VHH binders against O-glycoside alpha-1,2-mannosyltransferase homolog 6 (omh6). Designs and how they scored, part 2

Target 1, 298 residues: O-glycoside alpha-1,2-mannosyltransferase homolog 6 (omh6), of Schizosaccharomyces pombe (q9p4x2)
Amino acid sequence: MYFLILFSSNAELGEVLRTMRSVEDRFNKRFHYPWTFYGMDEFTEYFMSTTSTIASGHCEYGTKGITYTNHLQFILTISYLVHWDLSQVKPLVENNRLYQQRADALAQENLSYVYSPLFHSFQDWVVRSLLYHPQLEYDYVWRIEPGLKLVCEEKKDIFSTFKDSDIVFTNHVCERKHSGIYAMEEAIEEYKILNTQGDFSNIWVYSNNYTYCKYWPFNEILSLKQIRHNQTYTNLINYLLGSGGTYYHRWTESDILSAAFGVLRARANHMESVGFFLNDDVHYCPETIPYTGRCACL

## First folded at step 7 (VHH; from k2 with Y110S)

Design n1
Fold by ESMFold2, look of step 7:
Structure n1 (fold): chain B 298 residues (1-298), chain A 123 residues (1-123)
Amino acid sequence: as target 1 above (298 residues)
Amino acid sequence: EVQLLESGGGEVQPGGSLRLSCAASGFTFSHYYISWYRQAPGKQREWVSTITSGGNTNYAESVKGRFTISRDNAKNTLYLQMSSLRAEDTAVYYCARDTPYFGYKSYRGSDYWGQGTLVTVKP
């Protein structure tokens, strides 16, 4: 079962509608795949009514979860849906000397959002949602960023084209390693000592001592069958989540997932046939000049 | 494009009160979370308070019960009412746009901060 998924909020509605119009016009009007929308905020009736009007398939919207606060206020278990708020983050960051020390160091490395509890919890929430959100129990999802525009006619079923992949990526991003990334590499080295599954010599898509490359998460297809039901994947991802590195080391969801795919030698393929723009910054066209008429890449 | 302009800082005696304002422009203010941060001389910035788009509030323990965050969506303005001020509250106070969604635009952009307003609580 195949789904179109958007992580979003009510503030992105205009971008979401334009993205959905494009994806429906170029692809989904022929296939009627359902859309799912996930946000840390409850979506408004206006968001839901306008998006459902555009969709050619069923729409689902993320359910507000529960906070495990009255029994064990500082422990979050996988048996609960958690809808984020700041009261859940406070024990991890407030009055925590290690957290403050790490945030201070990362701020000196010119990293954004190092002091944002909301940023840290968002990254954590995205990864946990992909692993455990009860409304997201599917074989494959196409993760689509608000602001994404398809620029080619996609008459063939994109999911069928890439049926054997663990991840179908559209881009890699390469960055200078910050001290938090070195901390992740150290954590994985320790994981390796006690866990024999995986190829721990190649964590990243590419890396050297100063640079690492990871999957760009704003247009990709993911095998949730693998991510949710392959215990080798879930063990490593939960180990990284359990370390608290999204808070203490400012790890992003892309850092965690890319490292897991690298260590576990995921079957990765490029979404080479699908042309897209994202805002004015990212342009990918599967055609070179002269154009065949399938794409409008200019 | 996105602009946040703090005002209302000044000198105050211990136990005194002060009201900070943050004028916002360049975005749909009512759709976003807004936070106050502060930075004491020689120290790093720390979170003070957040108000959600729905009006729910949260505070750092060091200011809870003494500071009140509020917003006026009609005026695109964020406020911080500070009372029972202490020497340790001396800092430059910044307002910052916040969001429950950190997608591509957040990835490509830097943090959205104001220029800050200085609050000095006399020793």
Scores: ipSAE 0.596, ipTM 0.807, lowest interface PAE 1.0, mean pLDDT 81
Fold by ESMFold2, fold request of step 12:
Structure n1 (fold): chain B 298 residues (1-298), chain A 123 residues (1-123)
Amino acid sequence: as target 1 above (298 residues)
Amino acid sequence: EVQLLESGGGEVQPGGSLRLSCAASGFTFSHYYISWYRQAPGKQREWVSTITSGGNTNYAESVKGRFTISRDNAKNTLYLQMSSLRAEDTAVYYCARDTPYFGYKSYRGSDYWGQGTLVTVKP
């Protein structure tokens, strides 16, 4: 089963509504896929009532992701604690000196939020939620960033282009490696010493000495069933999370998932036909001039 | 335009108390998390405390039990009540906006910081 998913907050409601209107108008009015919303804070009644009136399908709302099941003891303790007690986050308590040294170095590289324990905790929470959140038991999700708009009419069911063997269906972004990315590459080198499953020569979609390309999570279809229920994925991802790199090295969920998909040779495809606009820096148009009338890529 | 203005710094004897304020404007204050950070001369900047939009608080281990963060959403103001001050608390203190959501803005967005207020705890 297929779902439209947003990670969001009550502060982002205006952008959420703009996205939903666009996606409903250009795609979902024909297909009525359900919408799901997940955030670190409980959504207000105003958020839920306004989003549900726009949706042409069922809406579901989730938060935090505290589980009572004991699938993995580690998950129960981390998920429960990280939401409200940053003083129990190992990098902040057990190795605060290294945390601060890394934050200073990353600030010199002009990365935002490098000192924010909440930023780091959010990245950790999103990855753990995709793997283990009890309400996220969907087969496939189309993850969409608040504020993103579709710019083309999507007559065909976008999910039908997602092959059964596909793990991810997205675009990619290339960026300059920061010192934290070199640290991730070192962590993966250490992982390979005892772990033989994987192609450790293909950490990224593409990379050279100073650039790396990763899957972009803000307009992305994911096979949650294949990611969640394959221990080769969950073992590698949990190894990376357990290293503390989201805190020490400002790893984002995109960094972690892209490296895991690369090492494990996940089948990936591009959203070649789907046009979107988030801002001047982040947009894609599948058409060139002259336009056919399907897209408005201005 | 997001603006954060710290005040309330000054000199104090060991064991003394101070109350810092941060006046916020240019955004919906009640929807955001707000944090205090500090930086001593020649040292790294470190996180001190965070208060969520719902009023939950978190503290660095070095200040836990001595500092209290609070907010007044009607006045768009953040506070840090500091007590039992020690020489190692000497630093410039900064307030910064945080958020319960770090989507695309974490890749291309900006941090929002105040200019800082100096707290000096005498030896």
Scores: ipSAE 0.348, ipTM 0.715, lowest interface PAE 3.3, mean pLDDT 79
Fold by ESMFold2 at other seeds, look of step 8:
Structure n1 (fold): chain B 298 residues (1-298), chain A 123 residues (1-123)
Amino acid sequence: as target 1 above (298 residues)
Amino acid sequence: EVQLLESGGGEVQPGGSLRLSCAASGFTFSHYYISWYRQAPGKQREWVSTITSGGNTNYAESVKGRFTISRDNAKNTLYLQMSSLRAEDTAVYYCARDTPYFGYKSYRGSDYWGQGTLVTVKP
């Protein structure tokens, strides 16, 4: 029901506007769904005035200065709302021999960002705080990466086809398992001994001994209703986050969310008619052309 | 092509000072966070300090109060002013491009590191 854009700074305004214009032209001019923005810097008046002028629905801008220190009480980390602060991360990483040993092992596997407290903090914040944020009180959100452009006309309201049992509409990506992914699988095996709710036989979209497939988070519709009100989901997420694997095993938010959706036996729908480009690196074109023929997938 | 080039390392006496520089090119320097890391002989690489695109700073506890990170966006240069140096500060120091938001561009890209500059605090 709402669009969600995350971005680094006000300097990305041009990219944000181009994405918004594309989504408005191809879809939202007919439906007027609102937009929510979370920037890592304080919003300028220029940013807010230009984005609100383009939007055909209401715009919300993320809450500044809220301090969140405990996920049990729905507390959001402050690293995104106060221009960055690693105070919540330092006890987990500084002078911690286990963290350092794991980071070195992952670096030998050629995995990027293994030493970055900022990387770990971002992944944790998305899962622990952002998707539960009070300003995101909607049934569904469409997460949209700046630089994304819809290339096909979307005349039907895709939110109207989202069933209560559906958790995610997106694409998937397959990657080689690193040692941290095996550690997640082990953590879930331990978890299921005492927690039999859910289907633990298939935690990935697909996997074999060396490869796993997970949901791609850069153009993704999520059911917040299913995420926030499902005790099986919430218990598993709290267990995984409480283990510290986001820091010790370099888990990403898509790793954690995809495994949790698998445990829920979530139905994932592939948006066949939704075509998009992302930064000229990703070109996803539907196999069938929409009725209007307005598809620029050449 | 993203390039980061550290300089300013050398030998110094205990209690002394050094200033490290990192020259950046191939990206819009003012739009990124930049971090210093270090790796002592036989030790693991560790985070030292970060400066945001907006100029906010953060430090590891082991260097807080002794090191100061800064940037000159006009010169595309990052600095680390080190004071009250100790033997345990002996390490190769690296600068690295960073960000608070790990979106698609971070997903498709690799770490961007400099080649390092050696700081030796003499016994």
Scores: ipSAE 0.606, ipTM 0.821, lowest interface PAE 1.2, mean pLDDT 78
Fold by ESMFold2, look of step 8:
Structure n1 (fold): chain B 298 residues (1-298), chain A 123 residues (1-123)
Amino acid sequence: as target 1 above (298 residues)
Amino acid sequence: EVQLLESGGGEVQPGGSLRLSCAASGFTFSHYYISWYRQAPGKQREWVSTITSGGNTNYAESVKGRFTISRDNAKNTLYLQMSSLRAEDTAVYYCARDTPYFGYKSYRGSDYWGQGTLVTVKP
């Protein structure tokens, strides 16, 4: 009921293999949890054969277009299949001029990928996959970014220490608000007005007029059972997706999920005992000098 | 170092054709999506077309049926065959590296663009 999950593509294979080696060496060789890989493009045989050779547990591979069997998923599945072609998403096609005008404004705010329909479709696809992808019917998943390396021995079952949390995260990130983030805040205030009996909190981990902090999605344990089966979560997340903000406002999947978790008072914890590096520029070590020998943070 | 170099632009009569090229280096070309964008005088950039690593194509509504995107992975080159050109197609055309996965590096990194090639459709 516990899975190690990577959203990835064939281009990330080198980082995926290094990540899997460290996670297997430091943790999963003792637990043999399965690995699940999800991508918007089909994984090559080479990707699948090399990753499965490293894994100590079963490997599963998914892509866009995986469908549920009910009417609700039919509509969402079609969205997955055509996210790159704006003409095939009727509300977005009718507002293609507005999409361009918003992208221009966001480009003046120095945001990257503002003109990329593929970027926007990816964000939407990640969120919808976490809510509806049929291969993700698990209690908990550990979402692991290609390029992440564990640096401490993790002899205890990490999943067992956090099973009452909706999310468990290792870090949050703070960014300057762009005009799309103000639009999300406005959308959520409208949602609160429409749902007067809700028990709402602050949207972000922290914010002021110009800065917001959100959960960092690159090393994160999620209770998919709670997210998928709690209509309070699905209602708000679908409201945000339905607004078109992933396209018109360049919302990322972490913007959407963090806002929803924050405003709905999701039970959250910090993964303080798990040491990791991500590439060369993010480092977290739970030990100080001198080291106890559990971690190799240098 | 990621490098993208467009070529093939020039002047053409209405209804005419041009073929743009984009030479790529510094990354494993066959594993990435590549896109064409354009920017008309006095306007911001707009997406034109994308080709996946597997060769599937997607087009903006304004160019469907008139433009064809293609790639030659052996030569690390992207192409845009433009036909039935109109005055509204006058723009600087840019190629950009794209991806089916926008993870940490995309989150903290910048877009990768070429310098552009000018296409002018005469009045």
Scores: ipSAE 0.604, ipTM 0.793, lowest interface PAE 1.1, mean pLDDT 81

Design n1
Fold by ESMFold2, look of step 12:
Structure n1 (fold): chain B 298 residues (1-298), chain A 123 residues (1-123)
Amino acid sequence: as target 1 above (298 residues)
Amino acid sequence: EVQLLESGGGEVQPGGSLRLSCAASGFTFSHYYISWYRQAPGKQREWVSTITSGGNTNYAESVKGRFTISRDNAKNTLYLQMSSLRAEDTAVYYCARDTPYFGYKSYRGSDYWGQGTLVTVKP
């Protein structure tokens, strides 16, 4: 069973509803996949009631948190309030001269959020916690965020077309490498000395000395089955997270995941057939939309 | 145009109190997390406190119990009530716009900072 995941807040309800209406109209009204919502604050009753009435499948509501343990799986079936706790991140950002010097250097490279424990915690939370969250005990998830609009009808169940070996289904984006990305490349070079599984010569979709291309996380389907059970992925992710690079080098979750998927040779890109806009400034349109009639991509 | 304007800084004796304000404009204030940061001369910038769009608060350990962050969404204003001030609290205090999830809008955007307000704690 496949879930449509939306990371949002109560303040974004209007945009959430517009996104949900487009996904339901263009796709999910035929398939009734459930929606799972995550945010850092407790969802209001109004948020839950309005989103659940628009959804054609059931809705689950969670919060970012660490109180949902495997021991509690047999007791907990619904979302509950979890207060945001920075206790894990504070030792890495407070009274840490090395972190502070790195943040200053990254700021001079014009990177945003280099001083923010919220930013670093979010990147860590996605990779360490969200993709393993007990509410996501399914083979695949479709990551959707407020502002996304499906603009073409999708009559096929896109989840039904995936091969067992597929791991990530999205587009890519290319960016200039910052000093933190060079640090990740160095860390992976050191890692591969004793860890020969995977292809370490091509960790990015594409790269040269100053540019790298990575997977786009803002309309992305992920295989949780592969992520949770692939030892090559798990070993590399644990190594990278253990280095503290989300804090010292301002690595994003997409940096970390893309490098890991590159090591796995995850070359499939099945989302090129999906027409969507994101916040009116990103447009992906299928080149050949045969006889659909319900497409607003032009 | 996103703008954050801090005010309320000044000189205060140890053990004293001060209330900082941050006036926000150019964005939907109620939708964002807002944070206070500070930077003493010769020191690195450090996080002080964050308040969520829903009003939940978080504090650096060095200020917990002494500082209180709050917001007034009707006035688009963030506050930091500082009590039991110490010499190590001397710094320029900055207001910054944050977000809980750093999705596409935050990824392609920038963090925004005020120009700061000076707090001096002296004997």
Scores: ipSAE 0.618, ipTM 0.852, lowest interface PAE 1.7, mean pLDDT 79
Fold by ESMFold2 at other seeds, fold request of step 12:
Structure n1 (fold): chain B 298 residues (1-298), chain A 123 residues (1-123)
Amino acid sequence: as target 1 above (298 residues)
Amino acid sequence: EVQLLESGGGEVQPGGSLRLSCAASGFTFSHYYISWYRQAPGKQREWVSTITSGGNTNYAESVKGRFTISRDNAKNTLYLQMSSLRAEDTAVYYCARDTPYFGYKSYRGSDYWGQGTLVTVKP
């Protein structure tokens, strides 16, 4: 079972609709996969009615609901983060000299949002709660960022190219390591002393002393089946989150998930046949010879 | 060009009140979350309050019940109403822009800060 996921807010409805029209027109009108929307504010009736009209499949809106709390009481943290509840994060950031000193240091390294409880809470929520959310009752999820446009006609079911053993199918991005990334590498070095399961030889897609490459989460297919039932993944994620590095080192969900997928030896699969643009910044066209007819990359 | 300009700082007696403003330009103000932060002399910068594009608010425990964050989308202006001021509230106060969610735009962009406005609560 397959579905589309889109993080959004009511303020970005126009961009969401443009993304949905593109994905529906070039792919989903043939497959009718459902859309699931998440945001930090409750979606308006206008947002829900407008998006559901565009969708060729069922739409679900994961900001609130009694249904998932009735089924899975053990995922209480999902309810807090979805409900704009900072009660769990405030003790980590307020009157905490260590956190404040680390945030200052990271700001000097030109990292954004180092002081923001909302930023830290969102990263933690994606890793700890979202991928276990009861509304995501599917084998695979395709994470689609608002502002994404498919630029190639996708006649084939993209999910059919994702094998049962695959964990992630996306591209990667390479960045300069900051002090928080070195701290993550140190934490994983400590972790492997007592935990020998997994391949710790290369936790990143690629890295050297100064650069690391990680999975890019803004056009990404994930195996929820593999993530939810893999103890090696769960143990490492809990260790990293338990260290507080999401707060003290401003780790992003992409940092944490990419390291965990590396330990699981995730295959280096790409969205090589899927052409897309994301806003004005990212342009990927799989047809390097211009006249093939499937893509409109111009 | 994104700009955030704080104003309204000054000297005040303990127990007094002050209203800070943050004038925003260069972006669609009503679409963004905006936060207040503060930095006392010799101390680190700390979060004070956030208001969402939908008007939901959250506060640091040290200011809850004394400070009120609000916004006027028609004037592209953020406010912080401070009351029952204490000596420990003495700081430079900054406003900072956020995004509706922490997706690609937050990954690519910066959190954009104002220059700050000084609030001094007299001993």
Scores: ipSAE 0.579, ipTM 0.839, lowest interface PAE 2.0, mean pLDDT 79
Fold by ESMFold2, fold request of step 12:
Structure n1 (fold): chain B 298 residues (1-298), chain A 123 residues (1-123)
Amino acid sequence: as target 1 above (298 residues)
Amino acid sequence: EVQLLESGGGEVQPGGSLRLSCAASGFTFSHYYISWYRQAPGKQREWVSTITSGGNTNYAESVKGRFTISRDNAKNTLYLQMSSLRAEDTAVYYCARDTPYFGYKSYRGSDYWGQGTLVTVKP
């Protein structure tokens, strides 16, 4: 198991340290699981020395601009975009009338980041490249949002608690379907005509004609075995990424991963035993009454 | 409240120069990528340039070599130095908070746009 922290800049070090101190104090000092950090800019020596000092396990530092090669035989021919190297992204967003028309339409639906090549590139990169990164070679990764704190003492190995899960989630997010989501559903309907592997009856956690629900990616444990070695998952992911929907339809990584886990019939379990706090709107306490020394919930 | 306030637009001759500014408030400016976009009258909005929180830059091919994006994190201000201006650069220029979909704040929040500043390059 690895802890995975994603962030946009070295200036977020304070939020990263709050998370690390909490996780180390309440859990990881007993287990020494490694930390992997991925930032959009080069890590400073200060960032690396500060984080490594409080970590009880090995720290690894990834940077943008690295091209990853997938070594799975079935998927070995795919190329990964380096999300800061926009040379492949620019033709998709510049002088491309289809993209520009779609972005305008999505903006009229009040959808954010529809014009941002970096937003699109990052979503694609998480799905296509990051989760196959050599530094994430364990069977599971715990993705943790900077600033999130554990609020309960976790004496048991959280990994052993959830070892039979494909995804362990804190909550799912329900949103109104935008035109890009209908486009994803149409793409999947086309996909299943010639690709019979998987369960296409319910691709979302929940959906109706107007609403869909997907996994919340800011505190979750993912089975890398499913992501890397399940043919049903990887075939659908490659199809969706190859369609260009992250650019033309502003699909997010949570849209893509949630649909793929739906088709896979992933074993999804709630992170019910692990209390956390990110902010007043996003928190979870496994007990209704805070306990001194066990949980300090708000 | 998040605010982005562009200034510095105006009329210039072909080959001229202009410097746009974008004053930011209501968020931790140094944590975000900030971008310039533009929209010519009757045309679709297009990306122009992005600068990361660490100062790395990227440009649309149509402006590369002529425009320079920069930021001053101490003043919460983004800049676009435009040189060798052409008629095709005539547009309303927008400052926008940009980010990869990489954190809770960007996931649940809207992107934010300034009101724009008009740059007119007379043919």
Scores: ipSAE 0.505, ipTM 0.812, lowest interface PAE 2.5, mean pLDDT 78
Fold by ESMFold2 at other seeds, look of step 12:
Structure n1 (fold): chain B 298 residues (1-298), chain A 123 residues (1-123)
Amino acid sequence: as target 1 above (298 residues)
Amino acid sequence: EVQLLESGGGEVQPGGSLRLSCAASGFTFSHYYISWYRQAPGKQREWVSTITSGGNTNYAESVKGRFTISRDNAKNTLYLQMSSLRAEDTAVYYCARDTPYFGYKSYRGSDYWGQGTLVTVKP
């Protein structure tokens, strides 16, 4: 099965409705794919009633207290159930000399959110949700950021256009490597000693000594069957999560997933035919003329 | 523009109490989480407490039972009621806007911190 997914919260409802209207108008009114909304907080009745009114397909909402029968699903359920208690991260951050030293060093590198346990746990939670959340047991999901607007008619079934892909990306984002990224590269070098599968010379979409580029996670299609059920993916991603780098090194979910796609030679395809805007500052039009019969890029 | 303005700091004897306030503007206050952090001289900044948009509260172990976080959405104001204060509570206290969703706006935005308010617990 194929799903449209929004990681979101109740605060983003206005942006979510704007996004859903454009995606429904430009694409989903023809295909009726279901929407899945997944967040760290329970969605309100108002969020659910207003979003379900817009959708042409079934809507699913992540809820607290999900019960599952295996150890990994149980760990995710416990984390989801008590996510704002932060008790599961206290040994990592409180009275931990390494964490404290790393946060100060990262702050000196002008990196945002270095002192936020909520930020760190969110990154960890997104990756673990993609790996293990039972409500996300799909073959492919299209991750769509609240506030994204499709600007072209999409008459072809976008999922069928990119079948057999591990990831379908729209953008790369390039940043200066911070000390946490060098730590990730070292962790992957250690992983390489224990496992020779993959292309360990090609971790990032692009990199040099000081810059790295990674997949931009705000408009992309992911193969969950590969991420969840291909042992080479799950082993590497779990190795990175188990190192604690989302806390100690301020790794983002995009850092972890992009490195895994790079090392494991993912089948990556560019979503170049799909036009979209995100807020006022990301504009992609696949056509050279700003307004045509298919696209309205003005 | 997002603004956070702390107040209510001062000197207090051990065992005393203070109430900190954080006045918020430039965003829909009721939709956001708000957190308190603190930083003692020569020490690392540390998380103290968070209150969700729904009113659920969380505390660091070092302050549980002594500090109470609350919010008044009508006044766009966050509070930290501090009691049983100890010398180790001496720090600059900061409020910060927070969220359960760190998406594109968080990626492009800066951390939103107040200016801080000094709390000094006399030896």
Scores: ipSAE 0.603, ipTM 0.800, lowest interface PAE 1.0, mean pLDDT 81

